VH-VL binders against o66814. Designs and how they scored, part 4

Target 1, 203 residues: o66814
Amino acid sequence: SDYLLRAESLFSQLKDANAKEETPYLYGKVKGYYEAIKLYAVEYKEDRIKTLFTLMSKNTKKAVRGAYTEREPLTELITFEPRVYFEEYCDGIMDECFYEKHYEKEKFIELVDYFSLKRRVEFLRNHEGKYCAPFDFGMAEALFNAVSLELMQEKPDEKVLIALREKLEPILVMAEEKLRYAMKKELPCYRNRLSEHIGYWKP

## First folded at step 15 (VH-VL)

Design E5
Fold by ESMFold2, fold request of step 17:
Structure E5 (fold): chain C 203 residues (1-203), chain A 123 residues (1-123), chain B 107 residues (1-107)
Amino acid sequence: as target 1 above (203 residues)
Amino acid sequence: QVTLKESGPTLVKPTQTLTLTCTFSGFSLSTFGVGVAWIRQPPGKALEWLADIYWDDDEDYYPALKNRLTITKDTSKNQVVLTMTNMDPVDTATYYCARIEGYYDSQGPFDYWGQGTLVTVSS
Amino acid sequence: EIVLTQSPDFQSVTPKEKVTITCRASQRIGNYIHWYQQKPDQYPKLLIKYASESISGVPSRFSGSGSGTDFTLTINSLEAEDAATYYCQQSYSWPYTFGQGTKVEIK
């Protein structure tokens, strides 16, 4: 229960700085890392807990500083980049060959639908998710980072991956729905940022 | 074996810019969680944290001195550089660089220190 | 900015006796307090981290305790080599600060 005592101290820092209101994206990211840590604690994975806590504590420092300096930058996005290889097979016909694309850790990538998660998080990151759904986007980004870090393990834990995905999906959906609504209605969080993003006039 | 060493001028005139280099060995600033800080100590007085920089390029400064301080790193040379502008006699101090062990909790203590370099600011 | 107030400012202590140094924070800081020893003309050395956690290579006569706002460094049986100034430091909140120091001298 050592991480619980340390987490209480981090959340006290966030409360003292009013980070939930001043830096909602980073606040959400801290919360997301905490949720991932709690999932790992069920399995007593000490080294993973410490890795995620490093990120949690660093984002807490950035949130507190950001609240006092009125700055809230995007922080780390951790992506797993699996090796790709192709299998060639020329079967019976002799004048026709087939190619199959494969990834390292393909089973685990498919288990969480990793490439879909990556594209969805990147979409939010590139299309004003920080402004239109800061808390949910921050939280989803941290949970996605936890998925990436687990896939980077020599042998990913299937139960942990499933638990992370189950936690991440509803949060990611909420962030996506908020962004899509903002885009459709041209809300200030999206409309006011168009000149930075697209570089053309939009009706 | 972790070591840090400060280098730079020992005498600076008022209004000049101080540049100090921390050269270290036994660790890399690209290592997850690791940081390096600058701390100073005026003669006979308490320690003052000035700035730090981490593996993730995050940098931070003592607020009252932010406009005078710049911290940078060169990971390939195992160096961290502090620049402090508009030096004044009150800035006379021993300047230390120190490692931040930030694995598990990135707001950790200063676990290894350099020997320090005395910088005197006078005409 | 969090102010750390150490007490006492100075102690002159008979060898082999117990030394107690306190550090009081101006607000709650959990266990984000660290203790350093600075011998004359030397750089500071980390003794205790996170209020009470031991540091490898530090003699067992050094211990720390406390939480919240009140923290204590204890030297159980003072040795001649322990003559130094001791500092507490908080890493709870930016900007990070040190106490004013407690000088310990051997009688």
Scores: ipSAE 0.674, ipTM 0.836, lowest interface PAE 1.7, mean pLDDT 89
Fold by ESMFold2 at other seeds, fold request of step 17:
Structure E5 (fold): chain C 203 residues (1-203), chain A 123 residues (1-123), chain B 107 residues (1-107)
Amino acid sequence: as target 1 above (203 residues)
Amino acid sequence: QVTLKESGPTLVKPTQTLTLTCTFSGFSLSTFGVGVAWIRQPPGKALEWLADIYWDDDEDYYPALKNRLTITKDTSKNQVVLTMTNMDPVDTATYYCARIEGYYDSQGPFDYWGQGTLVTVSS
Amino acid sequence: EIVLTQSPDFQSVTPKEKVTITCRASQRIGNYIHWYQQKPDQYPKLLIKYASESISGVPSRFSGSGSGTDFTLTINSLEAEDAATYYCQQSYSWPYTFGQGTKVEIK
């Protein structure tokens, strides 16, 4: 398959730049996209693989550049924003109506517990996950992005969603455990980053 | 039909700032994977990549020129702007903008080019 | 940064003969090499992407090969309209670079 040859080249670029050590968050993100691509390769066609590969290759470029410039920014977080609608239910006995809130693709949202995943990834992103659990957070973020992209499909594939969630959950738990430990022990990855907020830090 | 066109001054004095605009049609820079690059070619010399910008706002610059270059985009106007400060006679070149084919692999080639604009830096 | 060295710098070739242009990278770049044709007073045109992938509308006499550090552009049967300068370009790693060019003329 063509994507396998291209992926080998991307991992060679990452190795040449020592990205695993220099940009571990972006390295983890590239790895997470690759894991998602492999799940699609078992079940689905090239178009979905190509979309994820675009993100994989772009994060590889950012990791290599970051390794040479000693900068590692946060990259894309892709969130699915479902439309909300209301469905009327009327009680024929009392001739009264009630309105129930629904989300588009509600079945698929519930299947992966999407809003919980979103909150957990956002928590890591906003609380030094990049510094305290860079590899696991990067991987989790990429797999979460793959879940979001699948939910954005006209008809999401349930088997793919389940497989992505099963891959994502242990990685997300590991990132969360590392962050909580770092916060509890006030490790340098956590406490040193608090001094970067001008104004709040230096009143 | 994809087209790109460079516009801006053709004569610049040393130390001045050059501003070039790439106006394109037939594609959008909001399209997933797409980028636009600036490449220059000094008279009688090889092509030199200068900078690029992608649909996701990611920017890259040639390292030796990074402190002199700024690339920006206006997706609503289908424009990409290159600013180069402290121009010198060695910067005399034809400047091209080109589309980056970045779908599937964002490190793709320059598949469509503008006609180029010659910028001369002289007193 | 990755240096691309093309060989030869110049070729004068009899029509219908085979033209071979080489591009050597200063390090391994996989297949992240692209070939461009620039005719006199024209902008460059993409001929081959990713070492060997064809481009729609490019004559089949143009082909590319190689991987790693050594790449070749081949024009199987040179036509008069192929007189141009040819450039290789790598997109493997920042910063992106071009070869110095190979000028091809028709005898």
Scores: ipSAE 0.630, ipTM 0.823, lowest interface PAE 1.9, mean pLDDT 89
Fold by ESMFold2 at other seeds, fold request of step 17:
Structure E5 (fold): chain C 203 residues (1-203), chain A 123 residues (1-123), chain B 107 residues (1-107)
Amino acid sequence: as target 1 above (203 residues)
Amino acid sequence: QVTLKESGPTLVKPTQTLTLTCTFSGFSLSTFGVGVAWIRQPPGKALEWLADIYWDDDEDYYPALKNRLTITKDTSKNQVVLTMTNMDPVDTATYYCARIEGYYDSQGPFDYWGQGTLVTVSS
Amino acid sequence: EIVLTQSPDFQSVTPKEKVTITCRASQRIGNYIHWYQQKPDQYPKLLIKYASESISGVPSRFSGSGSGTDFTLTINSLEAEDAATYYCQQSYSWPYTFGQGTKVEIK
């Protein structure tokens, strides 16, 4: 298919720049978007594929540039901010009224445990996940962004959301385990917030 | 219809700072994937990419000129501004702004161009 | 930095004849090459994107081909209005670069 040929070209650019070694966070993010695109390809969702590919190609550009300039910034974190509404419920037997807080797309938010995913990704982002678990954190962040983007759709696809969550969970766990180990052992990647070195999490 | 137009001074003295404004219509820099670039062409010579800026605020510069260039955007005005410091006679060129077709593949071509503005650096 | 070398620098061609312009990249760039036409005293116009993809509103006589390092722009039957300078441009790797141009004129 067309996206496969374009992806091959992007991975060639990453290989030429040695991005896997030089910019592992961005490399992981490109890989994560590619995994999400492959899940959408099963459902023949061309517009969603193109949206994710835009992000994949942009992070490829940033990874290549970062490899040549020895700079690897954090890139986009996409969060779905559901609208909130309040529903009044009055007990017909008792003269009591209660206000219940509800979210738009509440069913889909619950399906993937979205707020938990958001907290876990934000924790990695705020606590040196980029330095201590760059590849896994990058992949997890991209897959999380794909979940957010799906929730933003007018009619979220439950099968896609489940598939994204199932792909995301083991990667997120691995990133969290690497970070917890680094924190416990006070590895340089965690203690040195000014460090830009690739490989702090390497064996 | 997509249009872009460059504006700014046409004559600049050596060492002065050049400020060029690209005003566009028919698209927005808030649109996902969209970017705007500055490209110049010295008289009788090839095109040279200078800088670009995207909907996601990512900006990039030709490395040899990075310390002389600043690109900014004002999405509400549909404008992109290029500032180039310490102008020299070798910088005499026609300066173009162009839209980047970045949906699907953000490394896309320049699909719409402004008419260009000749900037002469002399005296 | 990726250098794009076009050949020839100049062509004088009889109307209705075929024009072939080549662009050689200093390294592999996949299909991340785009072609522009610049008529005298005008701004550049996109003709072909991603080596061979057509652009709406561009005459069908323009086509592109190639991959890797060697690319061609073909004008199958040259028209008088096609007298211009043609540029290839790569977007494979930062910084983005243009070829030196190929000037085509009518005999």
Scores: ipSAE 0.629, ipTM 0.823, lowest interface PAE 1.9, mean pLDDT 89
Fold by ESMFold2 at other seeds, fold request of step 17:
Structure E5 (fold): chain C 203 residues (1-203), chain A 123 residues (1-123), chain B 107 residues (1-107)
Amino acid sequence: as target 1 above (203 residues)
Amino acid sequence: QVTLKESGPTLVKPTQTLTLTCTFSGFSLSTFGVGVAWIRQPPGKALEWLADIYWDDDEDYYPALKNRLTITKDTSKNQVVLTMTNMDPVDTATYYCARIEGYYDSQGPFDYWGQGTLVTVSS
Amino acid sequence: EIVLTQSPDFQSVTPKEKVTITCRASQRIGNYIHWYQQKPDQYPKLLIKYASESISGVPSRFSGSGSGTDFTLTINSLEAEDAATYYCQQSYSWPYTFGQGTKVEIK
């Protein structure tokens, strides 16, 4: 497989830079994209593999650079924004009308519980997930991006969505548990980041 | 068809700031995977990568020159601009812009080049 | 930074004969090597990407091979228009670098 040889090169670059230790969020994100790519490889969906590999390789470059410059930014979050519309129907007896809310691709959104996944990933992203659960958060974010990209296809593949969701859930739970523990115990990853955000208002 | 063209001054004095514009057509820097790079070539010498900028707004710079370089893009104008401060005679070179084909692997080659513009730094 | 060393620096070759240019990387770079042709007073043109992948519109007499640290560009039957300087370039890791070049002339 062509992507296997290319991935070996990317992981060699990450190892040379000690990215697992220096940029664990981006390292996790690279791993998450790789896991998604492997799911698509079962179906030989070359275009999706190449799209995800583009993201994988770009996050590898950012991880290597980040390891040498001591900077690890949050990278892409890809969200599917379905159109919402309201369908009118009327009660013929009372001449009253009601509106029912619908989403495009509603079947697929429900299949993976997409809005819940989106809120959970966004919560980690906005509340120090990068510092308190970097590897798990990065990996979950990449898998979530893969779910979003699949939902954006004209014909989303239900088997792929289920497989992505099943791989994503335990990783997301682990990230959430690590963050909750850090918040409850006020671990340095959470407490120190709040200090940086708030600045120095006392002394 | 993909084309790139460099424009800007051909003569600058030491300590001045150089601003070069790459104007391109046949592709968009908003296209997934695409990047644009600046590469220079001193007369009779090898090519040197300077900086690049990608569809996702990521920028990168040759480390030894990072404090002197700024790369920006204007996607609506199909332009990428390189600014290089504190020019010195050793910076005399032909400056090229080139497209990076980064679909599948964002660390791809420079597949299309501009004609280049010679910038001479002298008093 | 990864250093690319080309050999030879210069060669003069009889028309229709084979030209071999080597590029050695200071560390392994997988297949992340690309080859460019630069004729006098012209911009570089991509000939081969990822060590051995062909480029549309490039004559079939140009081929690339190698992996890891040792790479080769081959011109199977040199034509007059192939007189140029050839560069290898790595895109394995930041910063991206070029070899010093190999000038090929017709004898």
Scores: ipSAE 0.701, ipTM 0.844, lowest interface PAE 1.5, mean pLDDT 90

Design E5
Fold by ESMFold2 at other seeds, look of step 16:
Structure E5 (fold): chain C 203 residues (1-203), chain A 123 residues (1-123), chain B 107 residues (1-107)
Amino acid sequence: as target 1 above (203 residues)
Amino acid sequence: QVTLKESGPTLVKPTQTLTLTCTFSGFSLSTFGVGVAWIRQPPGKALEWLADIYWDDDEDYYPALKNRLTITKDTSKNQVVLTMTNMDPVDTATYYCARIEGYYDSQGPFDYWGQGTLVTVSS
Amino acid sequence: EIVLTQSPDFQSVTPKEKVTITCRASQRIGNYIHWYQQKPDQYPKLLIKYASESISGVPSRFSGSGSGTDFTLTINSLEAEDAATYYCQQSYSWPYTFGQGTKVEIK
């Protein structure tokens, strides 16, 4: 019934499974979805909370199972893929035509610097962010997913997008700093996984 | 109108592999939050959850039976298939498939059930 | 895994009387408990979700209560068609489990 009571139950499940230590990436992702839900609860009480809660509850289930089975996979990354269109402009004097590239929802994409956020999250995802900065990366990924889902709305809410971006930025920076440090110092989280990746072979 | 129906063999010999198909209508496994589970009930005994599979391809198994179970889906056919290897007389049960109400909270109840199919394991 | 213990295992009740079935969890499970009715030779039917939430098409005489570890299904005025076995089921933590069942018969 109330999302707060349901969230307390999910966090109890995570605590019982020791998920903060056993599945820190998924724990962070659950926490990130919860932070996004709280932003929506302040401004709205809509089906957007239910969509994010579905993802929160599913990642909780995966974290609990992962703690039992010692397996923590990457989970969903939700990206908004705006439609592209071109405006044709012709110079009547020279009979020359050229095109300008535009995106659907450009205003909202620019408001949060979406393509930059996407590249930063994808970088962490592809470069062992799960191992070198699991909690911060998981949390950032969930908040990024919330941004993507808001951009997918017929009429994205600017106030929500700004709030999500403000929450996301410091967490994303922390994950990036941890990964950069791990790469520079060749910490086991990065070094071991890079070696395993390079040496992987399956006939 | 949500319906589910189990199909497959009703008699299996020990050590054989059981394959059951759940065919459903009135919903799709492409729908956000939705899942389908397999649950069995030995004669005169309690219900036992076996496995489930969700819209996001996530699948779960009862731990003690995990090495014997495989659950798969074919979203275009509205089907979910359970395979259980190395059948034993203790596995004699009615096998049900059921929909998981998973929107809002993916850990929801089994809100619609098939009629069940009795599978007997004997020589 | 979370064990659900129902009480009683069996209950014979005169019509129109109140039936109470309890379900005790081996640990706290919030409100992640659901109740099912299974009539003889039939498949289970969901009666109550999340401890106390109503299900469309279920008679109002069925209600649920409780939280944490102790939960109750109540049939306020037993009718003949309510003769069935009742199960609680938790969805709090993997793996999901059922209670052993409570069989209710009409005297």
Scores: ipSAE 0.705, ipTM 0.854, lowest interface PAE 1.5, mean pLDDT 89
Fold by ESMFold2, fold request of step 17:
Structure E5 (fold): chain C 203 residues (1-203), chain A 123 residues (1-123), chain B 107 residues (1-107)
Amino acid sequence: as target 1 above (203 residues)
Amino acid sequence: QVTLKESGPTLVKPTQTLTLTCTFSGFSLSTFGVGVAWIRQPPGKALEWLADIYWDDDEDYYPALKNRLTITKDTSKNQVVLTMTNMDPVDTATYYCARIEGYYDSQGPFDYWGQGTLVTVSS
Amino acid sequence: EIVLTQSPDFQSVTPKEKVTITCRASQRIGNYIHWYQQKPDQYPKLLIKYASESISGVPSRFSGSGSGTDFTLTINSLEAEDAATYYCQQSYSWPYTFGQGTKVEIK
């Protein structure tokens, strides 16, 4: 309940700065963090809500400042990098031992199809998603960050992961469709940025 | 115990560049949510926020002074440095560094202050 | 930029009396107002955060109230050691700003 009152103040700041129009990527990111916070509110530890709210409030400050300074940089992308380990398995019927390759938290990674989500968000981030689908991309990036943060927990919560994935997927699809359309029609958001990708790929 | 201390020259000539160092202990600027700000107070006048820098490398400046200010950090030394170019007698003030405890809400108050250092700008 | 106007600029108050300091913002700022005490020749000290939240180590005689545009710092029984200048500060919107200060003196 306390986070609700604080969130009203943040959205008032965004409205006062016209951030929805001036900094739509950061506005979307603030909205995405708020959606993640709401998913946590009915079930979980205060610490996760406060961590996400820290990010929400920081992106609000950046959005307001960006609206007044006409600058809107990409902000944090949080990725979970699972470690690989090998598990020894001994077969009692053959009296032999084998080593199986596993990812850290493999069950949870598979539950949300994490590597696919990561590739899709990174693609948008690297290919004009901020310009061609700013609001949807910002929201998707924040929700993806929330998934990463949950996977980083010692014991990730499956209900939270499923809820985050269900919220994230339609938003991510919308951002991808907007980018695909912009690429096909060579819209200014994509066409005016094309040379940056060529430059980044040169030695 | 959280402490902050400002160091640097106390006398600067007009047009020179001022460099102030904030050295702190009892916290790290690598801690999630944490920031450090510089605030000044001209003699007999109100406090003025100048710049801040956060754990996530975000830095920000008072708009009218942004072309004169640079804030940097060295997390390994527990230091934040403010550089202010083209000093003028009107910049005579006590300069403070202060911690921002930004966990939960990164737009939080300045909860710990250094003792301040008076910088006089005169020819 | 949000302007914070404090009232009064100065007051001289007898010990044990109530002190009221007002801070008015040029626009709504929710509860993103903080109060500082600066004793003569000293650095500022945080008294109240987010309009009314108490700070550990600050005497209970200090309290804050208000929301929106009008905020109040109250000292319900003034002590001699409370002679200081008091500042409000908003963190609602960049750039962050302070009020002009209210000087409180013991009569």
Scores: ipSAE 0.682, ipTM 0.846, lowest interface PAE 1.7, mean pLDDT 89
Fold by ESMFold2, fold request of step 17:
Structure E5 (fold): chain C 203 residues (1-203), chain A 123 residues (1-123), chain B 107 residues (1-107)
Amino acid sequence: as target 1 above (203 residues)
Amino acid sequence: QVTLKESGPTLVKPTQTLTLTCTFSGFSLSTFGVGVAWIRQPPGKALEWLADIYWDDDEDYYPALKNRLTITKDTSKNQVVLTMTNMDPVDTATYYCARIEGYYDSQGPFDYWGQGTLVTVSS
Amino acid sequence: EIVLTQSPDFQSVTPKEKVTITCRASQRIGNYIHWYQQKPDQYPKLLIKYASESISGVPSRFSGSGSGTDFTLTINSLEAEDAATYYCQQSYSWPYTFGQGTKVEIK
């Protein structure tokens, strides 16, 4: 299909720039978007494919530029912010009132355990995941963005959400394991970035 | 209908800073995938890409000129501004702004161009 | 930086005849080549994108072909209004670059 030919060209650009070694976070992010696109291709959702491909191609441009300029910034994190509302009900016998918290699209949020995924990705993003587990973190971030974008649909597709979640979980676990190991062993990826960010005194 | 128009000074002296504004209509720079670029053309010579800026605030510059260029946007005014420092007579050119068609593939072509503005750098 | 070399620099062609313009890239660029027409004293206009994809409103006599490093713009039957300078441009790799141009005149 059309997206396969375009993806081949993007991966050629990444290979020419040695992006896997030079910009591993962005390389992982491009790979993650490609995995999401392939899941959508099974369901023939062309508009979603094009939306994700826009992000894939943009991160490819940033990866290639970053490989040549030695600059690799964090890129987009897309989060779904559901509306929250409270439903009041009262016990007529005891004249006592209670509030029940509800979210829009609550069924779909629960299906993928979205708030847990969000916290886990944000933890990696805020604690040197880019440096200690760049490839896995990049992939996980892109797949998480795809989950967010699906939840933003008027009616999210349950099969797509399950497939995205199943792809995302092992990658997210791998990133978390690498970061945990780096933190425990105080590896340079964590120690040096922490010092640079906080401004540690070093004798 | 998509239109772009360049505005700014047409004559600058060497060492001065050039500021050009691209004002456009028929599209928004907040639209997913969209970008705006600056391209110049010295008289009788080839086109040269200078800088671009996208809906996601990503900006990029021609490497040899990076330390002289700044591109910014104001989405509420439908404007993109290029600033180029330390102008030299070799920078005499027609300066164009153009839309980047970046939906589906963000590395797309320049599909709509402004009419251009000639900037002459001389004492 | 990817260099695009166009050939020829200049052509003078009899109306209704075929015009062929080539663009050679200094490395493989897939199909990330675009063609522009610039008539005298006018701004450039996109003719062909991604080596061979047509643009709405562009006459069917314009076509593009090629892949990898060698690309061709063809005008099957030259019309008077086609007198212009033609540029190829790559968007494969930062920084994006243009060819030097090919000027086409009516003989």
Scores: ipSAE 0.696, ipTM 0.852, lowest interface PAE 1.6, mean pLDDT 90
Fold by ESMFold2, look of step 16:
Structure E5 (fold): chain C 203 residues (1-203), chain A 123 residues (1-123), chain B 107 residues (1-107)
Amino acid sequence: as target 1 above (203 residues)
Amino acid sequence: QVTLKESGPTLVKPTQTLTLTCTFSGFSLSTFGVGVAWIRQPPGKALEWLADIYWDDDEDYYPALKNRLTITKDTSKNQVVLTMTNMDPVDTATYYCARIEGYYDSQGPFDYWGQGTLVTVSS
Amino acid sequence: EIVLTQSPDFQSVTPKEKVTITCRASQRIGNYIHWYQQKPDQYPKLLIKYASESISGVPSRFSGSGSGTDFTLTINSLEAEDAATYYCQQSYSWPYTFGQGTKVEIK
């Protein structure tokens, strides 16, 4: 209700600035946060909606400003860094002890294959994903940030994690395919960044 | 209890660089969503937004003054600093710092203001 | 850049009467308008956010309305302490801008 009216205003601001064309990475990121917010809305989790909306609105501000100033920086990447601990168990027959490595929230990390998601998003971020697949990369990055934020909760919600993962995967695959094609064909989005100053892009 | 206070010189000569410090308490610039802005008001005239900086290091400037302004923060000292180069008598104004209410919607209002400091640029 | 035009520039009002101040934006800005009160020789104070949302500690006689391009600040029953200059400010689009102000005096 309240977030829907506010989101409508944010998308109007993006349209007024032509952000979809001028700042496609940030536009995608705003849309990714909105998709995450909608998933939380079906569970009526107001506080989590407000947290994600803060990020959505901030990236909207950056997109609008970027459209008018021709600046589109990478924005936040939120990563969950789980603690590691070891569980000792001893073989009562031979008086031997073994150690088993565990992560905090291990069940939830495995549920979404978190470390794989993290590596894939970081790869796009470090290899011109912003230029070669801006919309899909931005959207994937926002959804990944939502996964990280949920894993940081004291008790992560399994249903939300599954829904986020299911939304994220096809978008991430699309971004990866676009980048792979650009690298193979040496498209300007990839090739220009190898020989030009940072901050340039070719439409 | 949220408070902000501006400090710096009250008199500068034309062409000099003005440096103003906003020192605040009752909140931290590390708090999610929070920002601090600089706004000025020439004598008898309207308020003019100059620059802002947020918890996520995002900063921006009024376009016509972009090449003269720099905003920085020191989160550990609860300070935000505005530097304005090549001062001119037309820049005579009261300079305010203000907090941006940014949780839920980071494009929020200026909810707490400092008392302001009058900076006069002699002719 | 979005221009905010306030009306009137000046208003002298009998105590206990209603004050209406308007702010017109040069383009639609949704509800991203905020209102400030600046008493003589004082710093500005936030009165209303997002066109109509109340602020804790602000007297209930202050209210805001409007959407799109036309907004109003209303003081339902003017008190002597309300003599001030009132500003609208938009946060819809960079760069953020203020109206020119409306000075309200007690008659």
Scores: ipSAE 0.729, ipTM 0.861, lowest interface PAE 1.4, mean pLDDT 90

